# VHH binders against CTO1 family protein C17G9.12c, part 11

Target 1, 274 residues: CTO1 family protein C17G9.12c, of Schizosaccharomyces pombe (q9uue0)
Amino acid sequence: MLYIVDFDETITTYDTIHLLAEAVNKPEEWSVISDKYWQEYLAWREALPHSTTLTSYLPLLGGSRYLEEASIKRIEKSQYFSGLSEGALDNIVQLITLRAGFVEFINALVPDLRVSKTIFHVLSVNWSARVIEQTLLHHTDLTADLLCVHANDFDFDTSTNTTNGRILARNASSLLMNSTDKVREFRRIVQTDAVSSPLNVVYIGDSPTDFGCLQISPISILMRSNQKYYDILSRFEDVQLVDISEFPVQKAVPGKKIIYTCSDWCAIQKAFLA
Below, E stands for the ipSAE of ESMFold2; O stands for the ipSAE of OpenDDE; V2 stands for 0.75 times the mean of E and O plus 0.25 times the DockQ between their complexes.

## First folded at step 4 (VHH; framework vhh_7mjh_2)

Design a6 (from m06 with S58Y Q99Y R101Y Y102K; at its last look DockQ between E and O 0.47; V2 from the best seeds 0.00; counts 0 for: pae O 10.0 > 2)
Fold by ESMFold2, look of step 4:
Structure a6 (fold): chain B 274 residues (1-274), chain A 118 residues (1-118)
Amino acid sequence: as target 1 above (274 residues)
Amino acid sequence: EVQLVESGGGLVQPGGSLRLSCAASGFTVSSNYMSWVRQAPGKGLEWIGRIYTSGSTYYNPSLKSLVTISRDNSKNTLYLQMNSLRAEDTATYYCARSYWYKTGSDYWGQGTTVTVSS
């Protein structure tokens, strides 16, 4: 099975981006940057039209690109993330907690990963692929050869061995900022890993940045990190939400995408590995 | 499930003070960036301020002298203290859990209404 999995609030209990900002420890400067982003975000969100289907909603989510790009440019221009050591980034790992059942699930999967019966990828809009990688290596039996992380990452100045203030794509064709970007990279992952069965690919995510991948993956799982996201999906006429305990559904309604739901990884393990 | 419940709104006289509360459930306030936002009748949204996980706060410069954000971790509750209230501070006040770079990922309570009138 090919697993493609979001990180923040899917593998972790909470969003971890704030920990990256706190590692810099310049909260007044961060507030200037983040206030501008939130002004633009709130304006964009207020302008969104109502959607009755996931298929009509997804293009609207792609419309966030201009504000996400502007935010990255402000961060780079300010050099807010310049001067972080690898050790400073690795220390963030100690502050991250994982969602219930993930460690058990992934450790049960490791034997199959080693013999290539299954494959595990992380696909994330996070800004530190390094923090994602180190979190997984620190908390689980995964080794670096069993894991591929597709995310953004801090660029490093090799002469100082510290971050240079730029954010670049890691194992991706370009920056990962929204749902459209995740779909682009999802398709590239599937093409490169070649699967022989429609039931071979599972996407697991928790938020609107995952909705595009949830629509196109043969098996789609919504991790219920926030009732708001469940509610958004539940109102779409072309979506059927099904508790993971009913996996696999024997008869799909034509015209509806089945998205399974769960609150933890224990439920996923029972459905797939029992 | 994530819930945010604002309370403490009501009618106050100009020059008065009021403390709003936001009781959170389904997540830990101290592990998240938390914000206060308001919307006056017929106006757009106005960001009041934010509290970081460290406890550090940052405020909208135009409101900085009037407001203080705090939290009580034992009650999982966020507070907004407002002083020297003016008629222009009449609004619905919301608390929000804001995540960076998750479009549509913020969660808002139903709000609590503050009316400042003489």
Scores: ipSAE 0.006, ipTM 0.413, lowest interface PAE 9.9, mean pLDDT 85
Fold by OpenDDE, look of step 4:
Structure a6 (fold): chain B 274 residues (1-274), chain A 118 residues (1-118)
Amino acid sequence: as target 1 above (274 residues)
Amino acid sequence: EVQLVESGGGLVQPGGSLRLSCAASGFTVSSNYMSWVRQAPGKGLEWIGRIYTSGSTYYNPSLKSLVTISRDNSKNTLYLQMNSLRAEDTATYYCARSYWYKTGSDYWGQGTTVTVSS
């Protein structure tokens, strides 16, 4: 199977951006940037029309691109992360806590990945790709040849090992900012790595940024990090939520996409590696 | 289980003051970023302000002079102090646990209603 997995609140139990911000340790400056985003985000959310299907909801989610772009531009313009060293990022890695069962799942999966020469993919709209990569390499039996992180990252000067504060795409065709961008990269990954087994693709995510990938993936798993997101999906007429313990469900309701749900990676391991 | 419960809302006269409380359970308030938002009848959500793990606060510029956000770590409770209330401040007020932006998730309370009227 080919695994494409979100990072924040899927592999972890929280958003890790605060660890990056705290590494710079300028809370007042960050407040200006983050709260501006928050205000815009709330306004955007409130203005969203109601949707009765995932299909109709996804284009609306795509409309967030302007506020994501604006936020990145503010961060770059402020140079909040300018001067941050790779060493500082490495220090963050050891602070990251992974969701229950993830390490065990990965370690159990690694032998199969070696034999099949299959890459484990992380797909995230967050940064830093470096931190995400190093986190998985540090805590699991994954090696660099078995892992590809598709995310945003800081532009680093290799001579100084510090960033100029700019944010770039890493292992992606362009910046990953929303659900539409993730779908783009999902399709690219599948086209490249799932040629032999197009039906054995598993996407695991937790938030609305993952909804597009959940809709199009042959096998889709919602990590229940937030009840609100579960409730949104549960109300859609074209979605069928099923506990992962019932995997696989062979007879789908016509016109509905099956999305399996779980709370940890132990259940995922039982479903796919038992 | 994460829960947020707002309280302290009610009827207040113009020019009055009110302090709202947000009792949290299932997580530590001081270890998270917390926000207050409100929604007036027939209007959209309005961001009020945020308190960070460091204790620093940041407010909506339009409300900064009228509001103060604080917390009591021993009670795991968030507060919103409002002064010089106006009719325009009539709204349902929500507290939220917020992760940093992007893919972060939010937990919201049920809200507490404030009505400013003579």
Scores: ipSAE 0.006, ipTM 0.244, lowest interface PAE 10.0, mean pLDDT 90
ESMFold2 (binder alone), look of step 4: mean pLDDT 83; pTM 0.824

## First folded at step 6 (VHH)

Design b02 (from a1 with V29F S31D N32Y; framework vhh_7mjh_2)
Fold by ESMFold2-Fast, scan of step 6:
Structure b02 (fold): chain B 274 residues (1-274), chain A 118 residues (1-118)
Amino acid sequence: as target 1 above (274 residues)
Amino acid sequence: EVQLVESGGGLVQPGGSLRLSCAASGFTFSDYYMSWVRQAPGKGLEWIGRIYTSGSTSYNPSLKSLVTISRDNSKNTLYLQMNSLRAEDTATYYCARSQWYRTGSDYWGQGTTVTVSS
């Protein structure tokens, strides 16, 4: 089995990006950056036309890249994260809580991960691959050699062990910012893994940045972090939402993509490992 | 899982005051920024303001003198106090959970309608 999994609100109980900002401890500067992003986001959201299919909705989500880039450029120009140490990022790990059943699920996979019978990847638009890696190492039986984390990362100066404030693509050709970027990386992961097959690839995510991967993955699971996202998917004519307790559906409705739904990792473990 | 339920809307006379509430559940309320946004009939979305985890607030300059945002973390509730209401304040008011980087940060409640007229 090849698992490709979102981090924020899929593995974690809440989004962790704000914890990165809090580590810097400049709330007034952060408020200016955050307010500008929110103003731009609401303007973009208001301009979006309604869509009746996931297929037609996905290109519209690509338009968010311009506001994500503008926000990151403002962060870099202000040097907001400049001088932040690796140790300060590691301290964030203590504030992160994981969804029910995740630790048990991943620990049950470790023996199969060690012999490459199963492969587990994290794919995230988060800005710190380090925070994701440290979270997995501290909470689970995963060891460094088993970590496959695809996310952005801060640009660390090796001589000072602090960031220069830049956010860089870690293992992709460009920054991971939206659904289109995640689809590009998903395709790369699938094509390079020796044990992956069309019937054995599972994508797990919770939000619009995951929608593209949920559409193309052979097996797709929506973690129900936000009822609004469930509602958006449920309105699409080309999507069929099915509670994971009904996995596997024996016959799909022609023209519809089955996306299984769950609220925690206990349900996933029961469906796939029981 | 995440639920945001606005209440307190209704009919109010010009010059009157109104306090809206937003009850949050399904997440750790105290860890999130919260916002109020409104939409008047036939018009676009208008950002009202935001309250941070610290309790500090930021407002739309056009509305700053007319509104106050507050939160009670012990009750998982967000408030919007509005004073000196005008007919142009007639709108559907939405509570939103804010995370500045994510589209997931735009989770909005169903809205509560405020009508300013006699």
Scores: ipSAE 0.022, ipTM 0.442, lowest interface PAE 5.6, mean pLDDT 86

Design b03 (from a1 with F27G T28S V29I N32Y; framework vhh_7mjh_2)
Fold by ESMFold2-Fast, scan of step 6:
Structure b03 (fold): chain B 274 residues (1-274), chain A 118 residues (1-118)
Amino acid sequence: as target 1 above (274 residues)
Amino acid sequence: EVQLVESGGGLVQPGGSLRLSCAASGGSISSYYMSWVRQAPGKGLEWIGRIYTSGSTSYNPSLKSLVTISRDNSKNTLYLQMNSLRAEDTATYYCARSQWYRTGSDYWGQGTTVTVSS
């Protein structure tokens, strides 16, 4: 089995990007950056055309890249994260809580991961691959050699072990900002690992940045972190939402992509590790 | 599953004050930046302000400090205090959980309508 999994609100109970900003401890400067992004996001959302299919909706989501890119450029130009230490990022790990069943699920996979019978990747638009890696290492039986994290990361000065304020891609050809970027990386992972091994592919995510991967993965699971995201997918003519307890569905409705749904990792473990 | 429910809207006289509430159920708001947004009839969305996990706030400058946002994490509730209400403040008011790096749909409540008229 090849698992490719979102981090924020899929593995974690809440979004963790704001914890990165709070680690810097400059709330007034951060509010200027964050508020500008939020204003741009609302304007983009208001202008977004309606769509009756996931297939037609995905290119529209790709249009968000300009506002994500502009926000990252403002952050870099301001030097907001400059001087942030590895230790400060590691301290964030203690504030992160994981969804029910995740630790048990991963720990049950570790023996199969060690012999490459199963492969587990994290694919995230988060800005700190380090925080993702440290979270997995501290909460689960995963060891560094089993970590496969694709995300963004801060550019660390090796002599000081602090950031220079830049945000760079880690294990990706460019910054991971939206659904289109995640699809590109998903395809690269599948080509590399599936060609080398006859594994089934499972994508697990919770939000619009995951929708492209949920559409193309052989097995797709929506973690129900937000009712509105479920509602969006339920309205698409080319999507069928099915509770994970019914996995595997023997016969799909013609023309519809099955996306399984769950609220925690206990349900996933029961479906896949029985 | 988290649900947001706004309340406190209604008819108010010009110059009056009103306090809106947004109660969350099924999950905690304590780890989120929370915002108030409004939409006047036939108009687009207008951002009112935001409250951070620290309790700090930021507001749309065009509102000239006519509003105050607060939160009570123990009650899992957001508040919007509005003073010196004008006819142009007539709108549907939404509370929203701010997910700044995600696109598509916001996590918003159903809204509560405020009408300012004589």
Scores: ipSAE 0.146, ipTM 0.571, lowest interface PAE 5.5, mean pLDDT 86

Design b04 (from a1 with V29F S31R N32Y; framework vhh_7mjh_2; at its last look DockQ between E and O 0.74; V2 from the best seeds 0.00; counts 0 for: pae E 7.2 > 2)
Fold by ESMFold2-Fast, scan of step 6:
Structure b04 (fold): chain B 274 residues (1-274), chain A 118 residues (1-118)
Amino acid sequence: as target 1 above (274 residues)
Amino acid sequence: EVQLVESGGGLVQPGGSLRLSCAASGFTFSRYYMSWVRQAPGKGLEWIGRIYTSGSTSYNPSLKSLVTISRDNSKNTLYLQMNSLRAEDTATYYCARSQWYRTGSDYWGQGTTVTVSS
């Protein structure tokens, strides 16, 4: 089994990116940066055309890349994250809570991970691969040699142990900002594993940044963190949502992508490990 | 499931005041930035303001003297206090969960209508 999994609100109970901004402790500066992005996002959202299929919706989501790039460039130019220490990021880990059943699921996989019978990857648009890695190490039986985290990360100066404020791709070909970026990285991961060992591929995610991967993965699971995302997918003519308790469905309706749904990791464990 | 339900709209006379509420459920309310956005009849979306997880607020400069945003994390409720209302403030007011980093990951309520007229 090859698992490729989103982090925020799929593994965690709430979004963690805002904790990075709070760690800097400059709320007035952050509000200027965050508000500008939000205003640009509202203008983009207002202009967004209607779509009846996931296939036609994905390019529209990809069209937001210029907003995300502009925002990252503004953050870097402001040096908002400059001087942030590894210790400050590690302190964020204490504030993170994991979704029900996740720890049990991962701990059950560890023996198979050690012998490469199963592979587990995290694929995230989060800005701190370090926070993701430390969260997994702190809460689960995963050891550093079993971690495969694909995300963004701060550029750390090893002599000072602080960031220079830049955000770089970590274990990814380019910055991870939207659904299109996640699809490219997903394909790179699958090609790397498939060359040495053919495995069943499972993608697990919860939100629009995951929709591209959910469309192309052989097995796709939507974590129901938000009813709106379920509703969006349910309206698409080329999508069939099926509760994970019905896994595996033998025959898909032609022209429709099956995406399994669940509310926690206990349901995933029952479907795949029981 | 994520739900945002606005209330408190209605008819108010020019110069009057009104407080809107937004009841949130289905997510950890205290960990999200929340915004108020309005849409006047026949016009586009206009950002009113935002409240951060820290409790700090930011406002559209054109509306800053008119509005105050607050939140009560114990009740999972967002508020918009409006004073000195004008006819041009007639609009549908939306509560939005505004995640900064993920385009398409926002969630909106159905809106509540405010009519400023004598």
Scores: ipSAE 0.354, ipTM 0.721, lowest interface PAE 3.6, mean pLDDT 88
Fold by OpenDDE, look of step 9:
Structure b04 (fold): chain B 274 residues (1-274), chain A 118 residues (1-118)
Amino acid sequence: as target 1 above (274 residues)
Amino acid sequence: EVQLVESGGGLVQPGGSLRLSCAASGFTFSRYYMSWVRQAPGKGLEWIGRIYTSGSTSYNPSLKSLVTISRDNSKNTLYLQMNSLRAEDTATYYCARSQWYRTGSDYWGQGTTVTVSS
């Protein structure tokens, strides 16, 4: 199987972007940036129409791209992350908590990955692909040859090992900012790595940013990080939520996408690696 | 399961003060930014302020002089102190688990209603 997995609140127990900001330790400057984003976000969310299907909901989610882009531009313009060292980012790895069972799952999977020469993919809108990569390499038996992190990353000067404050795409065709961007990259990954087995693709995510990928992936798993997202999906007419313990469902309801749900990686391991 | 429960709302006279609380559960409270937002009848959502994991705060400039946000990580509780309340402060107040960048990743409580009236 080909695994494409979200990072924040899927592999981890919380969003890790704030750790990047805290590494710079300029709370007043960060406040200005974050406040602007939040104001815009609230305005956008307030104006968001209701949807009865995931299919109709996804285009609406895509409409938030301008918020994300504006935020990134503010960050770059402010030079907030300028001067941050690779070492400072690496230290963030120690602050990251992984979800229960993830390490065990990955370690159990690694032998199979080596035999099949399959890469484990992480797909994230995070700004530090480096932190994601280092976290997985540090805590699991994954090696660099078995891992590909598709995320944004800070642009670094190799001579100084510090970032110039710019955010670039790493292992992606362009910046990853929302659900639509993730879908783009998901398709690219599948086209490249799943040519011989297009049905054996598993996407695991936790939030609306993942909803697009969950819809199109042959096997989709919602990590239950927030009941709100479960509730949203449960109300869609074209979605069928099923506990991962029932994998694989034998009879699909026509017109509904099956999305499996779980709360930890132990359940995923039982479903796929037992 | 993530849960946020606001309390402390009620009827208050103009010029009065009120302290709202938000009890958090189902997640590591200390690892998240927390925010207060409000919605007046017939109006849109208005951001009040945010408290960071470091304890630092930011506020809506229009409300900065009237509100103070604090947190007690040992109690998994967020607070909103409001002073010199006005009729225009009548609203439902929500606490939210804040994600800075991930759109739609926040969790909101059910809200507590504050009515400012003589």
Scores: ipSAE 0.028, ipTM 0.428, lowest interface PAE 4.2, mean pLDDT 91
Fold by ESMFold2, look of step 9:
Structure b04 (fold): chain B 274 residues (1-274), chain A 118 residues (1-118)
Amino acid sequence: as target 1 above (274 residues)
Amino acid sequence: EVQLVESGGGLVQPGGSLRLSCAASGFTFSRYYMSWVRQAPGKGLEWIGRIYTSGSTSYNPSLKSLVTISRDNSKNTLYLQMNSLRAEDTATYYCARSQWYRTGSDYWGQGTTVTVSS
């Protein structure tokens, strides 16, 4: 199995990017950046056309690129994330709670990961690949050689050993900001890891940034972090939502993509590692 | 599961005041920024304001003189105080748990309706 897995609200119980902003502790400066993003985001959402299929919805999600790029430019221009130490970032790990069953699921996979029967990747729009990596290394039996994190990351100034205010791609061809970016990197991961080994590919995610990968992955799992996202997918004529307890479905409805659903990692373990 | 439940809406006279509440559950309320957003009938979404974990607030400049956002972390409750209400303030009012930088990962309540008329 080739697992490609979202981090925030899929592996974790809640989104962790706000912890990055809190570590800087400059709420007035952050409010300017954050409020401008939300104003642009709300305007973009209001302008979205109605869609009846996931296939027609995905290009519309890709249209968010301009507002995501504008947000990154504001963050870098303000230097908001300049001056964070490695220790400040590592302290965030202590505040992160993992979703039920994840640690058990991953630790059960470690023997197969070591012999390459299974491969595990994280694919995220998060801004700190370091925090993702440290969270997984500190809370599970994973070691760095068994894990690849594809996300954004803070760049460091080696002379001060602190962040320099820039956000760079890590293990990705360019910044990861929306669903289209995740699909791009999903395909690169599959090209690299699946072409020489006939592994089944599983994508697991929770939110609209995952919808593109959920459409194209052979096995797709929606972690039910938000009923709104389940409801959005349930209305699409080309999607069939199935509880993970019924995995694997042998009779798909013609013309519909099967996306399995679950609320925790215990359900995934029961379905895959019986 | 994350839940946000708005209450306190209803019919008010022009010039009146109203206090809306949003009860939060399923997450650590004190660790999140919270927002109020409204939607008038047949119109788009309008951001009202945000309250940070520190208790500091940021408002839509067009509304800042009319509204006050507060929070009570011991009750997991967000508040919106509105004064000097006008007919154009008729809308459905939503509370939202603000997410920092994730397209489409916001959490919203079902809203409470405020009608300003007589």
Scores: ipSAE 0.059, ipTM 0.555, lowest interface PAE 7.2, mean pLDDT 87
ESMFold2 (binder alone), look of step 9: mean pLDDT 84; pTM 0.845

Design b05 (from a1 with V29F N32Y Y33W; framework vhh_7mjh_2)
Fold by ESMFold2-Fast, scan of step 6:
Structure b05 (fold): chain B 274 residues (1-274), chain A 118 residues (1-118)
Amino acid sequence: as target 1 above (274 residues)
Amino acid sequence: EVQLVESGGGLVQPGGSLRLSCAASGFTFSSYWMSWVRQAPGKGLEWIGRIYTSGSTSYNPSLKSLVTISRDNSKNTLYLQMNSLRAEDTATYYCARSQWYRTGSDYWGQGTTVTVSS
């Protein structure tokens, strides 16, 4: 089995981007940055046309890239994350909580990961691949040699072990900002690791940045972190949402993509690991 | 099941004051940033402000002198106090659970309508 999994609110109970900002401890400066992004996001969202299919909705989501890139450029220009140490990022790990069943699921996979019978990748738009890696190492039986994390990361000066404030792609061809970017990396991972077994690929995610991967993956699981995202998918004519307890559905309605739904990793473990 | 229910809207005279409430359920209210957003008839969404888990607030600079956001974690309730209301403040007001950064907001209420007119 090849698992490709979102991090924030899929593996974790809460989005972790705010913990990165809090590690800097400049809340007034951060509020200016986050409020500007929020204003731009609401304007973009308001202009977003209604769509009856996931297929037609995905190109519209791609339009968010410009506001996301503008925000990252503002963060870099402000030097907000400049001087942040590796140790400060590692301290964030202690504040991260994981969804029910995740640790048990991963620990059960470790023997198969060691012999390459199963492969596990994290694919995230998060800005700290380090925080993702340290979270997995701290909470699970995964060792460094088994980590496959595709995300963004801060640009560290190895002489000081602090960031210069820049955000760079890590284990990805370019910055991961939206659904289109995640689809690009999903395809690259599948080409590398699933050369002879396309039917055993599973994508797990929770939000619009995952929608493209959920559409194209052979097996797709929506983690129900947010009723709004469930509602959006449920109204698309080309999507069929099915509780994971019914996995595997023997036949889909023609023209519809089955996306399985669950609220935690216990349900995933029952469906795949029995 | 996450629910956000706004209340307190209605008809108000110009120059009047009004307090909106948002009752939250189905999640740990104290752990989330909360926001107020409005939409005037025929216009786009306008950001009003946000309250952080610490109780600190941030406002749209155009509205800062006219509004105050507060929260009562013991009652799982978010408030928006509005003063010196003008006809241009006529809008549907939404409370939203704020997803920190990037995702914007993940849950929105159904809205409560405020009409400023005689």
Scores: ipSAE 0.015, ipTM 0.435, lowest interface PAE 5.7, mean pLDDT 86

Design b08 (from a1 with V29F S31N N32Y Y33F; framework vhh_7mjh_2)
Fold by ESMFold2-Fast, scan of step 6:
Structure b08 (fold): chain B 274 residues (1-274), chain A 118 residues (1-118)
Amino acid sequence: as target 1 above (274 residues)
Amino acid sequence: EVQLVESGGGLVQPGGSLRLSCAASGFTFSNYFMSWVRQAPGKGLEWIGRIYTSGSTSYNPSLKSLVTISRDNSKNTLYLQMNSLRAEDTATYYCARSQWYRTGSDYWGQGTTVTVSS
């Protein structure tokens, strides 16, 4: 099995971007940056055309790239994350909580990961691949040699081990900002690992940045972090949402993509490891 | 499980005042930025303002003199005080946990409806 999995709100219970900002501890400067992004996001969302299919919705999500890139450039220009150490980022790992069943699921996979019978990748739009890696190492039986994390990361000065405030791609061809970027990396991962091993591919995610991967993955699981995202997908004519307890579905409706749904990793373990 | 439950909406006379509440549960409320957003019938979403962990606030410039956002961390509750209400303030008001750059990470409540009418 090849697992490609979102991090924030799929593996974690809550979004971790705020914890990165908290590590800097400059709330007045952060408020200027976050307010500007929120204003632009709401204006962009309000201007979106109506869509009746996931297929037609996905190109519209691609339009968010300019807004996401502008926000990252403002963060870099402000120097908000400049001077932050690797140790300070590692300290926020203690504040991260994981979804029920995740640790047990990963620990059960480790023996198969060590012999390459199963492969596990994290694919995230998060700004700190380091925080993702340290979270996995701290909470699970994963060792550094088994980590496959595709995300963004801060640009560290190798002599001081502090960031210069820039955000760069890590184990990805370019910055990961939206659904289109995640689809690009999903395809790259599958080409590399699926050709090397006849593994079934599973994508697990929770939000619109995951929708492209959920559409194209052979097996797709929506982690129900937010009722709104379930509702969006349920309205699309080309999507069929099915509780993971019914995996695998014997009869698919022609023209519809099956996306399985769950609220925790215990349900995933029962479907795939029982 | 993250939950945001708005209350305090209803009918109010033009020129009147109203205070909305948002009860938060399922996360450490004191560690998150909180926002208010509204949607008038047949219109798009309009950002009202945000409150930070410090208690500092930031408002939509068009609404700054008419609204005040506050929080009570001991009660896990967010408030929106509205004064000098006009018919154009008729909308569904949503409480939201503040989003960052990842557009999919918004948590917001079911909304509470405010109707300004005589």
Scores: ipSAE 0.014, ipTM 0.414, lowest interface PAE 7.0, mean pLDDT 86

